# VHH binders against Probable F-box protein At1g14315: the designs that were tried, part 35

Target 1, 278 residues: Probable F-box protein At1g14315, of Arabidopsis thaliana (Mouse-ear cress) (q9m9t0)
Amino acid sequence: MQLLPHDTVEDILERVPVKSLLRFKSACKQWKLTIESQYFQAKQLICSAGGKDLNLVLVSEVPKRYHIYQLFHNSCDGLVCLFDYQTLNNIVYNPATRWHRRFPVSSTNTWRYINPSSPYRINTSSSRGHALYVDGSLYWLTGKKEIKVLALDLHTETFQVISKAPFAEADHRNIITRSLNNRLCLSVSKPLQQMIIWSFNSENKTWEQIYSIVNRSVTQSLPVAILEKNKLLCCPRSNSRQLMIYDIKTKSVDSVSIGTYRCGDSVFCYFESLISIL
Below, E stands for the ipSAE of ESMFold2; O stands for the ipSAE of OpenDDE; V2 stands for 0.75 times the mean of E and O plus 0.25 times the DockQ between their complexes.

## First folded at step 25 (VHH; framework vhh_7ocj_1)

Design fin2 (from f2 with A33D; at its last look DockQ between E and O 0.55; V2 from the best seeds 0.00; counts 0 for: pae E 7.1 > 2, grease 24.5 > 24.2)
Fold by ESMFold2, look of step 25:
Structure fin2 (fold): chain B 278 residues (1-278), chain A 121 residues (1-121)
Amino acid sequence: as target 1 above (278 residues)
Amino acid sequence: QVQLVESGGGLVQAGGSLRLSCAASGFDFSSWDMGWYRQAPGKQRELVAVIYWSGSTRYGDFVKGRFTISRGNAKNTVYLQMNSLSVEDTAVYYCATSWYTPEYSGDFDYWGQGTQVTVSS
């Protein structure tokens, strides 16, 4: 039979959904070797992150359901971190491949300090002020009167202030960090008036105001993702069983049912990946 | 636009119970945090209870299990069930709301007019 060049096979495979790639491993030995290589998995991740495929992670808090896990961070390279309340373990989990690894809170996994430590106190007035992961770094907001963005580069393990916030009057407790289109964004809300979304350009270290929204349903919600043609996917903080899609051009709001699941701070996007730890 | 109307206050004997209600309008009730504060004569306003948009609750130290905050999202109403009342609970009780509330903070953005609770010996 005619065989395709290997680089053509790689180009085809990197566009295939992860679920299908797992099944294609049985097709032939060459495809299995390609799919399992670190080079292909990195290339597939880059292709997935740059593509139009949008995946949502919902961590539902149902009052009558038994709580097993809690998310501590948004996703990183297709991985999520959970805390298992039953075993008191941190779990790194890949939803696409179902790979996971447990990290007990015991001294078996040695904790260490980052040196030098953070030069700035992290703003604790946000009840959900966890670090935000974007593209190899963790981000926090610092300060009270003059809000600054503190970054930890995970490769070099160094802290630095990368920018001042792009606004002067915003109340810091109405500022929410989000990853939108794999960019660091700030959502600044006056919930009965306006929501402004700023996006950070890491190449020239500048902020751009990408949205100004006055729709009162949207300004009382959390942005989740930017969809094609500048539609904004939003999650009400009301334990709603619906997400909202706001069309920035027509200013219309559509509702999308999520069945028995409920919205909250635990809704975010991720890119499917083949990544595993160790 | 934001309106918070307390009710259910009044005179009660020590050891008795009261249920306060706060009717809310002018915002998306289920997306906002709700709270109760009180102010006794000559004292500073103090936190009684908070119920977050998620349904999670927090209480001031003096509550010691005697009070329960709850919310009825269908009725846009927050409640405070107060049991085992003592003379020290005599105060004006205020309903409050904010879209974004730190724990155990007096940082609520909107306040009701208050309702008087008087506990007699």
Scores: ipSAE 0.023, ipTM 0.497, lowest interface PAE 7.1, mean pLDDT 72
Fold by OpenDDE, look of step 25:
Structure fin2 (fold): chain B 278 residues (1-278), chain A 121 residues (1-121)
Amino acid sequence: as target 1 above (278 residues)
Amino acid sequence: QVQLVESGGGLVQAGGSLRLSCAASGFDFSSWDMGWYRQAPGKQRELVAVIYWSGSTRYGDFVKGRFTISRGNAKNTVYLQMNSLSVEDTAVYYCATSWYTPEYSGDFDYWGQGTQVTVSS
């Protein structure tokens, strides 16, 4: 007999760590139903993300073993995207729940096809073959001269070009895709000169320039997270044990120690979630 | 300004060794990828070796374990130790750097002036 009203129980559960929630699923049928509901999972995510603590994950480059390359360059909604070089599939993965789903990118895949196929060739042999997961979609940059953003909606499994890049002339090498504030972002950096960060508005399908940075140290770093409206967390992409916080108003750079850890190629914000893509 | 200054080239007999150095300045040396390319007369520029900011290395197919690229972060210098040199290794050797990882040969952003390596029979 539950001593607490159902609503109260849900409120409490929303604040419980995901690992514990997974255990609680076996304790009570009602809890299982609640925890497995999309509504609860969404609320739990909001609660987890709304915390004051910044959770960072540092991923070291792992040598290519067995033709599988795991890319942890971003997280959204508790999910990460991996690329399997053997199968040429993108894998959306929830590290907390171990849920995963494979998405074929190339028509050479033998197990299944996405129909219709991508309107643009995705070069799986390059870094551009690695998708960015943001809010239920995988994103790629395509094109050399005219850069476009290709999206695969994971729910409908449909490809679409969502937009052109917000800049006319940029070397594709100078563009990094990131999820910042749970939005698709493009960081266009000319090292030693400037870094411009664009954020995509999915509602109106427009790009907004959110940062323009000239600081030499920052332009030689990778954007990781927006901490506040005027603060950008950056990774220097070195073996340093320090991250950088850039204040766009004061133009100051503060160093943040990450203890015994070292900066790697992949630093991103991560929150555990119960989210899966059906 | 980014500067790359090569040194250590010269004349060497077949079977001999050379150590090339590239002094780098004007950027965060520790966060950039460094590489060596070479260009022989009448031939295209080809990758010799890359050392990424992470310390990982990649070599051209012709290297076959004869060359070693290394970084001296304290001195902002990249080195190319070349052993068992042959006449076919005669070329101008160029130091290069790039912020973004070069996926293809020649994708580096900045280049040195080059240093001549001549291997005699």
Scores: ipSAE 0.429, ipTM 0.731, lowest interface PAE 1.4, mean pLDDT 87
ESMFold2 (binder alone), look of step 25: mean pLDDT 83; pTM 0.848

Design fin3 (from r2 with T57S S101T; at its last read DockQ between E and O 0.36; V2 from the best seeds 0.00; counts 0 for: pae E 4.1 > 2)
Fold by ESMFold2, look of step 25:
Structure fin3 (fold): chain B 278 residues (1-278), chain A 121 residues (1-121)
Amino acid sequence: as target 1 above (278 residues)
Amino acid sequence: QVQLVESGGGLVQAGGSLRLSCAASGFDFRSWAMGWYRQAPGKQRELVAVIYWSGSSRYGDFVKGRFTISRGNAKNTVYLQMNSLSVEDTAVYYCATSWYTPEYSGDFDYWGQGTQVTVSS
């Protein structure tokens, strides 16, 4: 009986959910080697992200032994970065495989400084100064009167202001950064009036206003993800057992139960991956 | 319309206790920070306490464990329990709220009209 060529098998495996890949590792030595290879894991991550598969992790789904705070607004390569305030450890966690590793803040063997450092001071009143990862770069807001987007290219380790915000004058508290549809977005909210979401087009370095929302339940929440062109997933900060889906076309709000979990301080989106830190 | 209505103020003897309440409406109470400030005659407003949407709290240095802030999310009400009162606690006490994280002596966006607390010797 003729077997499929290995590159054809690899293409099929790239499309398989991570949980199934973990089960398939026992099928044969070649599949195990393929699934564990650095090359395949990178291809699977790209395929998963391109397929627009969204997964949510609630902070409460991380094992209860952690007293955690989100260090970044989103995930990187299927990994999330958390902080355990009880033990003073940074934690890198893969929600799909449940792999994790602790990085104590006091460990000198694990950390180095980037030189030259940023010539710009991070605006800490927006997004609480957290970085946002999108496609190989980290992003922050900088400036006072004129808000600008500061980028760190992780490959070159170079800081650069890549754009000014699309606003003439903005209250720093009104602006947060988000990754929506894997694009850099700025969410500007006056919680009793409106929320405007801008998306950055990296090809021509321009901003597009993709949402203008006046529903006061939505404007008093945090955007999490775009599910479909006309729908926005939102998280209230209070310990709700429901997330909200806002349909921008019909202007209706629907709710999604998260079972026994509660929407706490943060909800993460991630794409499934096999990535771990060696 | 954001509305904050303080109650529970009045005259109390030194060493006594008083509980202030602030009824809130016009916003999603569970998602906003609530705070108490006070202002004595001729002085600047100063932070008494803040309670965040997470339930965590912060107090002004002068409180020294005498006061407790709490929130009744089902009743949209924030409370300030004040114990071991002294004449120096005499002031108008203001309820305040913000959707954003307020700084220690900070920038609350909405304020109540205040309730007078007078502590007698």
Scores: ipSAE 0.302, ipTM 0.695, lowest interface PAE 3.4, mean pLDDT 73
Fold by OpenDDE, fold request of step 26:
Structure fin3 (fold): chain B 278 residues (1-278), chain A 121 residues (1-121)
Amino acid sequence: as target 1 above (278 residues)
Amino acid sequence: QVQLVESGGGLVQAGGSLRLSCAASGFDFRSWAMGWYRQAPGKQRELVAVIYWSGSSRYGDFVKGRFTISRGNAKNTVYLQMNSLSVEDTAVYYCATSWYTPEYSGDFDYWGQGTQVTVSS
């Protein structure tokens, strides 16, 4: 017999790690029904995204080892999209629940036509052609001489060019897209010299410089997450078992072990969800 | 400062083998892509091989399995094993590095001074 009101129980469960929630499904029928409800799962995701817990997903894109490629950077509602080169399947994977579904590559290579089409050519075969997912939109860097950020709103299926990029004249090689604090960010770096991180404000459609870093080690790394107390989590991109924490104020760098995991090209902050595709 | 120092070049007979080395310093070697380029007299510089931080590699079309690029992260050295050399392989071989994924020769940020490879008939 539950001694607590149903709403109270739900509020508590929304803040419980997904691994534990999966165990709780076996403990109580009522909990199972709650945890499997779409309503609860949506709320749980919101709680997860607003939480202070740091979860990381590491995707190794080394073809020789895993034959797995990430289709876009970051996760969507706790789901990661991968491509298996060996089986030629798209994979939707939930790292928190371990749920996954494979989809064969379409013979037409076309799922849906977006009208109007992109104003710029998207080369998906290049590393720079990889999309970043942030808050319902996909983002690409386009252009070589004049860098533009192309956005696709997945809800409206409309392309937009983010204008007034302060880095429009920067070398495209020096720019990477990242999701930091659930915001579109750009890291403009010249390794060994400087890394500038820009954050996009979707409300006023302006770019704000949030960090300027001259630490040699950090400029040779990938920004992963903004931590509390003005710290930046970075991945050295060397198959290292250590991450770097850069203190913006003190300019110090600390190393943190990630155990048996290794840093790769795709490391991002992950929000746990219970979501699957039916 | 970034330094790339090539070694292992020299004179070799056709059908012979050479192993080039490039000692790197001044950057986090493990996180950078390393490459070998060559330039023959009167010709443009061309890609021989590149090895990424992940260990994956790609080769120029002329290599045809004759050359192997490898990296020794512990020694901050990239290697180019060249087998079945021909007179057409005569060139100055350059070591190069880039933190970003290089697609073209211009994408490499730093270059060594080069080492001469001469293949005699």
Scores: ipSAE 0.756, ipTM 0.898, lowest interface PAE 0.6, mean pLDDT 88
ESMFold2 (binder alone), look of step 25: mean pLDDT 82; pTM 0.835
OpenDDE, look of step 25: ipSAE 0.046; ipTM 0.387
ESMFold2, fold request of step 26: ipSAE 0.282, 0.039, 0.182; ipTM 0.688, 0.538, 0.630
ESMFold2 (binder alone), fold request of step 26: mean pLDDT 80, 80, 82; pTM 0.830, 0.827, 0.838
OpenDDE, fold request of step 26: ipSAE 0.745, 0.739; ipTM 0.895, 0.891
ESMFold2, last read: ipSAE 0.113, 0.216, 0.197; ipTM 0.596, 0.653, 0.632
ESMFold2 (binder alone), last read: mean pLDDT 81, 81, 82; pTM 0.833, 0.834, 0.836
OpenDDE, last read: ipSAE 0.752, 0.747, 0.750; ipTM 0.895, 0.900, 0.901

Design fin4 (from r2 with V50I S101T; at its last read DockQ between E and O 0.35; V2 from the best seeds 0.00; counts 0 for: pae E 4.3 > 2)
Fold by ESMFold2, fold request of step 26:
Structure fin4 (fold): chain B 278 residues (1-278), chain A 121 residues (1-121)
Amino acid sequence: as target 1 above (278 residues)
Amino acid sequence: QVQLVESGGGLVQAGGSLRLSCAASGFDFRSWAMGWYRQAPGKQRELVAIIYWSGSTRYGDFVKGRFTISRGNAKNTVYLQMNSLSVEDTAVYYCATSWYTPEYSGDFDYWGQGTQVTVSS
């Protein structure tokens, strides 16, 4: 097992235990996972919030890490997919175990095509182009005038347009995808007006508006996770050492320190695993 | 309402320096990208500099290391330090902002009224 070099990926993907982000929560559970080897050791605090153990991964914006970027908005089964522009490698990385494997772009017999291919061109630029993993599928937004949700079922390797977006939005920069409570969500954020969050019910293929937020600090932030029924964790984009918890019912905002770590625009909820890929 | 107020323009001799300021209000300054653009008579606005919330910067090709953009997050102010000015730098300089990741003028959503910079020979 080869560990990543200490100044390549690990410093970019820092985990912050949810417990340190929850203020005044009395039922928080804690345990540490230690995986010991000559090359790797990991320790983690896990806090149950709303019946889940949650962790956050923060992607650091330090100069020596700009040649590595995240291929998906979040994680899949405890794995993060990265690309290193300097070495032209795709990297699959488990932040909990520090296991990794590299897949060169020029490799033979490593890559194959999915047949039938996507029925739509997947736009990989900007905030709309990267996939989001939810419950066995990858999701993209596609289209110009009428935004559609394209899904790839990872088990069947089948593409399908599963829905139109539940709104018409003239400025498509306002639309982002998130996994909240293990469901596909669309956040429509006009940063000086309103943030509306829609949740997709995959059983009946319908959208439900689950939040409407007018707090201007929250509308100028990125939603990250639902911590409790009425509490939304948000990341301001200011390289802050603070996250925000917005209580939807009371409309209060609490700031939560993440210590010496800084958030940016690549913060997501991470579910640990011990998975390694041969 | 978003407001951007430029200051620090004026007349300067070729080879001299000026520092422009842009006071910003009506948004979370630390979370937004800030930019400077300029427009000379008879020309389109062109990029001078952008500074992102991350601290990363981008400069127009004509700057050639002469100008430096910076931000004072405590004062909600973005600055443009302009050194080694030439008559070709004569223009109205505009402050602009966007919550997104702007690369060209169409990406900026809010603009100031501008401040005149005049470089004399």
Scores: ipSAE 0.257, ipTM 0.661, lowest interface PAE 4.1, mean pLDDT 71
Fold by OpenDDE, fold request of step 26:
Structure fin4 (fold): chain B 278 residues (1-278), chain A 121 residues (1-121)
Amino acid sequence: as target 1 above (278 residues)
Amino acid sequence: QVQLVESGGGLVQAGGSLRLSCAASGFDFRSWAMGWYRQAPGKQRELVAIIYWSGSTRYGDFVKGRFTISRGNAKNTVYLQMNSLSVEDTAVYYCATSWYTPEYSGDFDYWGQGTQVTVSS
């Protein structure tokens, strides 16, 4: 018998780790109904995204070991999109619930057409052609001489070119797209020398330089997350079992063990969800 | 500073084998892609092999399974095992590195001085 109002219970459950929520489904029928409701799942995701807990997803793109790679950098509503090149299946995976579904690649390799088409050629076969997902949009880096950011709004299905990039003249090899604090960010790095992180403001459509880093180790790493107290979480991209925490103020680097996990080619901050695709 | 020092080159008879080594320093070896290129006299530099930070490899079309690139992260060394060598394999072999995913020769940021490989008939 629940002694607390239903709304209070839901409020508490929204802040509980997904692993525990899955267990709670077995403990009470009412909880099960709540946890399986779309309304609750949507609220839970919002809470997860606004929370202080740091969750990471590590995707290894080593063909010999897993035969999978990530189609889009980051996660969408707690879901990760992978491709199995051995079976030629797209995989939608929820790391929090371990739910997954496989989708065969279409014989036409075409799901749908977007009209109008992209103003720039998108080569998804290259590592540089992978899209970054941030807040309902996909982003690509385009161009070799003049770097542009191409955006696809998934709701409106419209392409936009983000103009006036301060790094337009930078070498495309030195630019990495990341989602930091749920914002589109670009890391412009000259390894061993400097890493500049730019953040895009979608409201005023401007780029802001948020970090300038000259630490030798950090410039050879991938930014993963912005932490509290002006710290940057970085991945060395070396199958390391350690992440780096760079303090923006003190310029110090701390190492953090990630246990049995290893840094891969794709590491990103993850928000747990209960979402699945039926 | 980044340093790449090749070794293991020399004279070998056709059908023979050589193992090239490249000792790397001045960067986080484990996070960088390593590559071997070769340049024969009067020819353009061509890709022999690349090994990425993930351990994935790429080979030039002429390799046809004869060469194997590997990396010893503990020793900060990249290796090129060359088997079934032919006279056409005579060239200066260069070690190269890049933090970013290299696809072409121009994508590598640093190069060694090279080691001569000569295959006699």
Scores: ipSAE 0.754, ipTM 0.898, lowest interface PAE 0.6, mean pLDDT 89
ESMFold2, look of step 25: ipSAE 0.243; ipTM 0.659
ESMFold2 (binder alone), look of step 25: mean pLDDT 82; pTM 0.842
OpenDDE, look of step 25: ipSAE 0.100; ipTM 0.553
ESMFold2, fold request of step 26: ipSAE 0.243, 0.067; ipTM 0.655, 0.563
ESMFold2 (binder alone), fold request of step 26: mean pLDDT 82, 82, 82; pTM 0.841, 0.838, 0.840
OpenDDE, fold request of step 26: ipSAE 0.732, 0.722; ipTM 0.891, 0.883
ESMFold2, last read: ipSAE 0.032, 0.148, 0.198; ipTM 0.522, 0.607, 0.638
ESMFold2 (binder alone), last read: mean pLDDT 82, 82, 82; pTM 0.842, 0.839, 0.847
OpenDDE, last read: ipSAE 0.737, 0.716, 0.745; ipTM 0.888, 0.888, 0.896

Design fin5 (from f2 with G26E S54K T101S; at its last look DockQ between E and O 0.03; V2 from the best seeds 0.00; counts 0 for: pae E 17.3 > 2, unsure alone 64.6 < 65, grease 25.6 > 24.2, placed apart)
Fold by OpenDDE, look of step 25:
Structure fin5 (fold): chain B 278 residues (1-278), chain A 121 residues (1-121)
Amino acid sequence: as target 1 above (278 residues)
Amino acid sequence: QVQLVESGGGLVQAGGSLRLSCAASEFDFSSWAMGWYRQAPGKQRELVAVIYWKGSTRYGDFVKGRFTISRGNAKNTVYLQMNSLSVEDTAVYYCATSWYSPEYSGDFDYWGQGTQVTVSS
């Protein structure tokens, strides 16, 4: 006899760590059904993400010769995107549940093909070949003169150009794709001059400028997370052991020590989830 | 880069035994699934055995308890003990690995070059 109403149990479970939830699946059939439900998983994620604490993942640099997968230094909904240089596959991966799904990007992949193929060639040998995962889609920047945003919907496995870039000309080296607040964002920097962050609105397919930063230190950094509406967490491109918090209102920069870790492209916000892409 | 190197193959008489080894180059595969496939001339590649990261195993239907897959003490080694070998077991044996749970050959991420096993009558 369940001593507690089902709703109460669900509320409790939503606050339980993902690792424990995975264990609980084996304890009770009802719990298993609940935990495996998309509705619960979404609620659990909201609960996890709504916590006051910012969860950061710092990935240690490993020599390139030992890299199996490249992590694209981003997380969305508890998922990360990996790239396998050997198989030329993008892998959407849940580190907590170990769920994963592979997406072949190149026609050289022999195990399966996405049909129809991408309307644009994805250069897997360059940084342009790196996909950003946001809300059920992988995103690439394509084009030389006119930069376009290519999206692969992971549910339908269909490619589409969703928009042009919100800027006319930019050095690709100074364009960073990020998931901020679960939105596709583009950071365009002129080092020591200006950083502009654009956020994509999927509903109206428009870009909104959310930040314009002139701070010299910040313009040389990578945006990591929006902490509050007016605060941006940044990671210096240098091997710094400190993160920066930029206040857009006061234009002040605070430093946060990350201990023995060093800043780089491998710093991103992460929340554990039960999410999978079916 | 992940490199899998097979060893232990060779010529053996029917009824004999071989132990194949697969070693990964400088990578910890303790959390990866490791498997063995084989391909005989003119035949399709088929699963021989797989050991998952939790230690559970799966074998091909033809194995019938003759082969055993196991992990070595080293985090990057997997073994295939083959007993009661028959001429039909002659094939190139390939080591493969997957970072999660492979079901089909296409689910494996990396492959070795293979080692020849020849069973004589």
Scores: ipSAE 0.037, ipTM 0.488, lowest interface PAE 3.5, mean pLDDT 85
Fold by ESMFold2, look of step 25:
Structure fin5 (fold): chain B 278 residues (1-278), chain A 121 residues (1-121)
Amino acid sequence: as target 1 above (278 residues)
Amino acid sequence: QVQLVESGGGLVQAGGSLRLSCAASEFDFSSWAMGWYRQAPGKQRELVAVIYWKGSTRYGDFVKGRFTISRGNAKNTVYLQMNSLSVEDTAVYYCATSWYSPEYSGDFDYWGQGTQVTVSS
C-alpha cells in the first residue's frame, strides 16, 4: 500500500494566508494535521508573500513510527537530502516544487567510488563527517592539531586540502561549517564568551572574519543564515522552540517561535530552484 | 596514540569456550567501529566480527552463530565470546578499530598485536 504524497497537501496550504490556515484547521481534519506539522510550520515561518530567495527547512528526528532523518546539513541547488531509516531510502527532495525521488541504499547500480579516494580522515566536529555543499564543491574538516579544510570538487571529482582553518587548535565540538550567502564559513564558539564567523574568499583563498559576536545566547547557538541588513539567523543548541535573529549592527536579539518544533543541527536553509533529478 | 591490548587468548580443548577482550587507551571509542580478525597459519587474515557505533554487528561466514561480539560498559572495550571451538579456530586473533566503517575505508585504521588462540583435540 502506497501512502498519500503529503507534499501535495503542504504545497497548497503554504501558499494560503494565515487566517485561512486557521479556518482550515477548524474545518478539515486532514488539513489540521498538515497545518500543525513541524515541517509546514517551519516553512510558513520563513515564507513570505514576496519573491524572497531564502527558505528554512527544519527536520527533526521523530519516534519509531516516523523515522525520517536529515542525512546532510544543507542543500545543493535547491535540493535537500533526507534519509528514511524505516525504508532505508535516501530521498532527494525539492522543497520548492515538492518533487522527490527515493534512492535505496541497497541499489547496486546507482553508486560508484571516486578514485583516488580522500587522503584524509574527516572530523566529526559539526556533522559526523557529513559534507557541506557550496558552489560546486563539498567540504569537510580534517586534521588533529591544526584543523584543515578538505574539498571535493564535484566537476573534477578530486580531493584537495584547500586551506588551514584560520584559527589555532580548538575543541572540535565548537567548530561548525555553514554555507552563509553561498560561501564557505566556519563558526568557532568559545562557550559563554564569543562566537567568531569566518568566511572563505575563493578568489584569493583567504579567510575573512565577518562576525565577532559576544552575546551569551547567540554564542550557544548554531548560525543558519545571513538575513537582510546583516542579521544572523541562529538556532539555539538547547532543546528550544525558538530561533534567534541577531542584529550585527545593533547587537540586539529577537526571538521567533517555531511552534512545537525543536532547534538542533537539523535546521538549515536552501535556495529555491526548479531542479529535479531525471 | 591509540593502543589496543588484547587478552583472553590461550589453549582450550575442542568444544570449549573462550572470551577475548580488547581495551583501547586514551579515547572514548563508543562512536567507533571495533572488530576482530583472525589469521590461521598459511591463510589470509579474515573477518571474525565487527560491532558498529550504533550497535549493529556483522560476522564472518565461518562463525555460524558460535561467536558473539559485544561492547563493554566502558567506552574503550570490546569482547568476543567464542563458543563451540574447533581445531579450525586455531589462529592469531587481532583487535581493530576505525572511525570509518570497514566497508567504506577498506580496512581498519588501528590494530592490536594479536593474541594466540589454540584449540586442542
Scores: ipSAE 0.000, ipTM 0.119, lowest interface PAE 17.3, mean pLDDT 68
ESMFold2 (binder alone), look of step 25: mean pLDDT 79; pTM 0.821

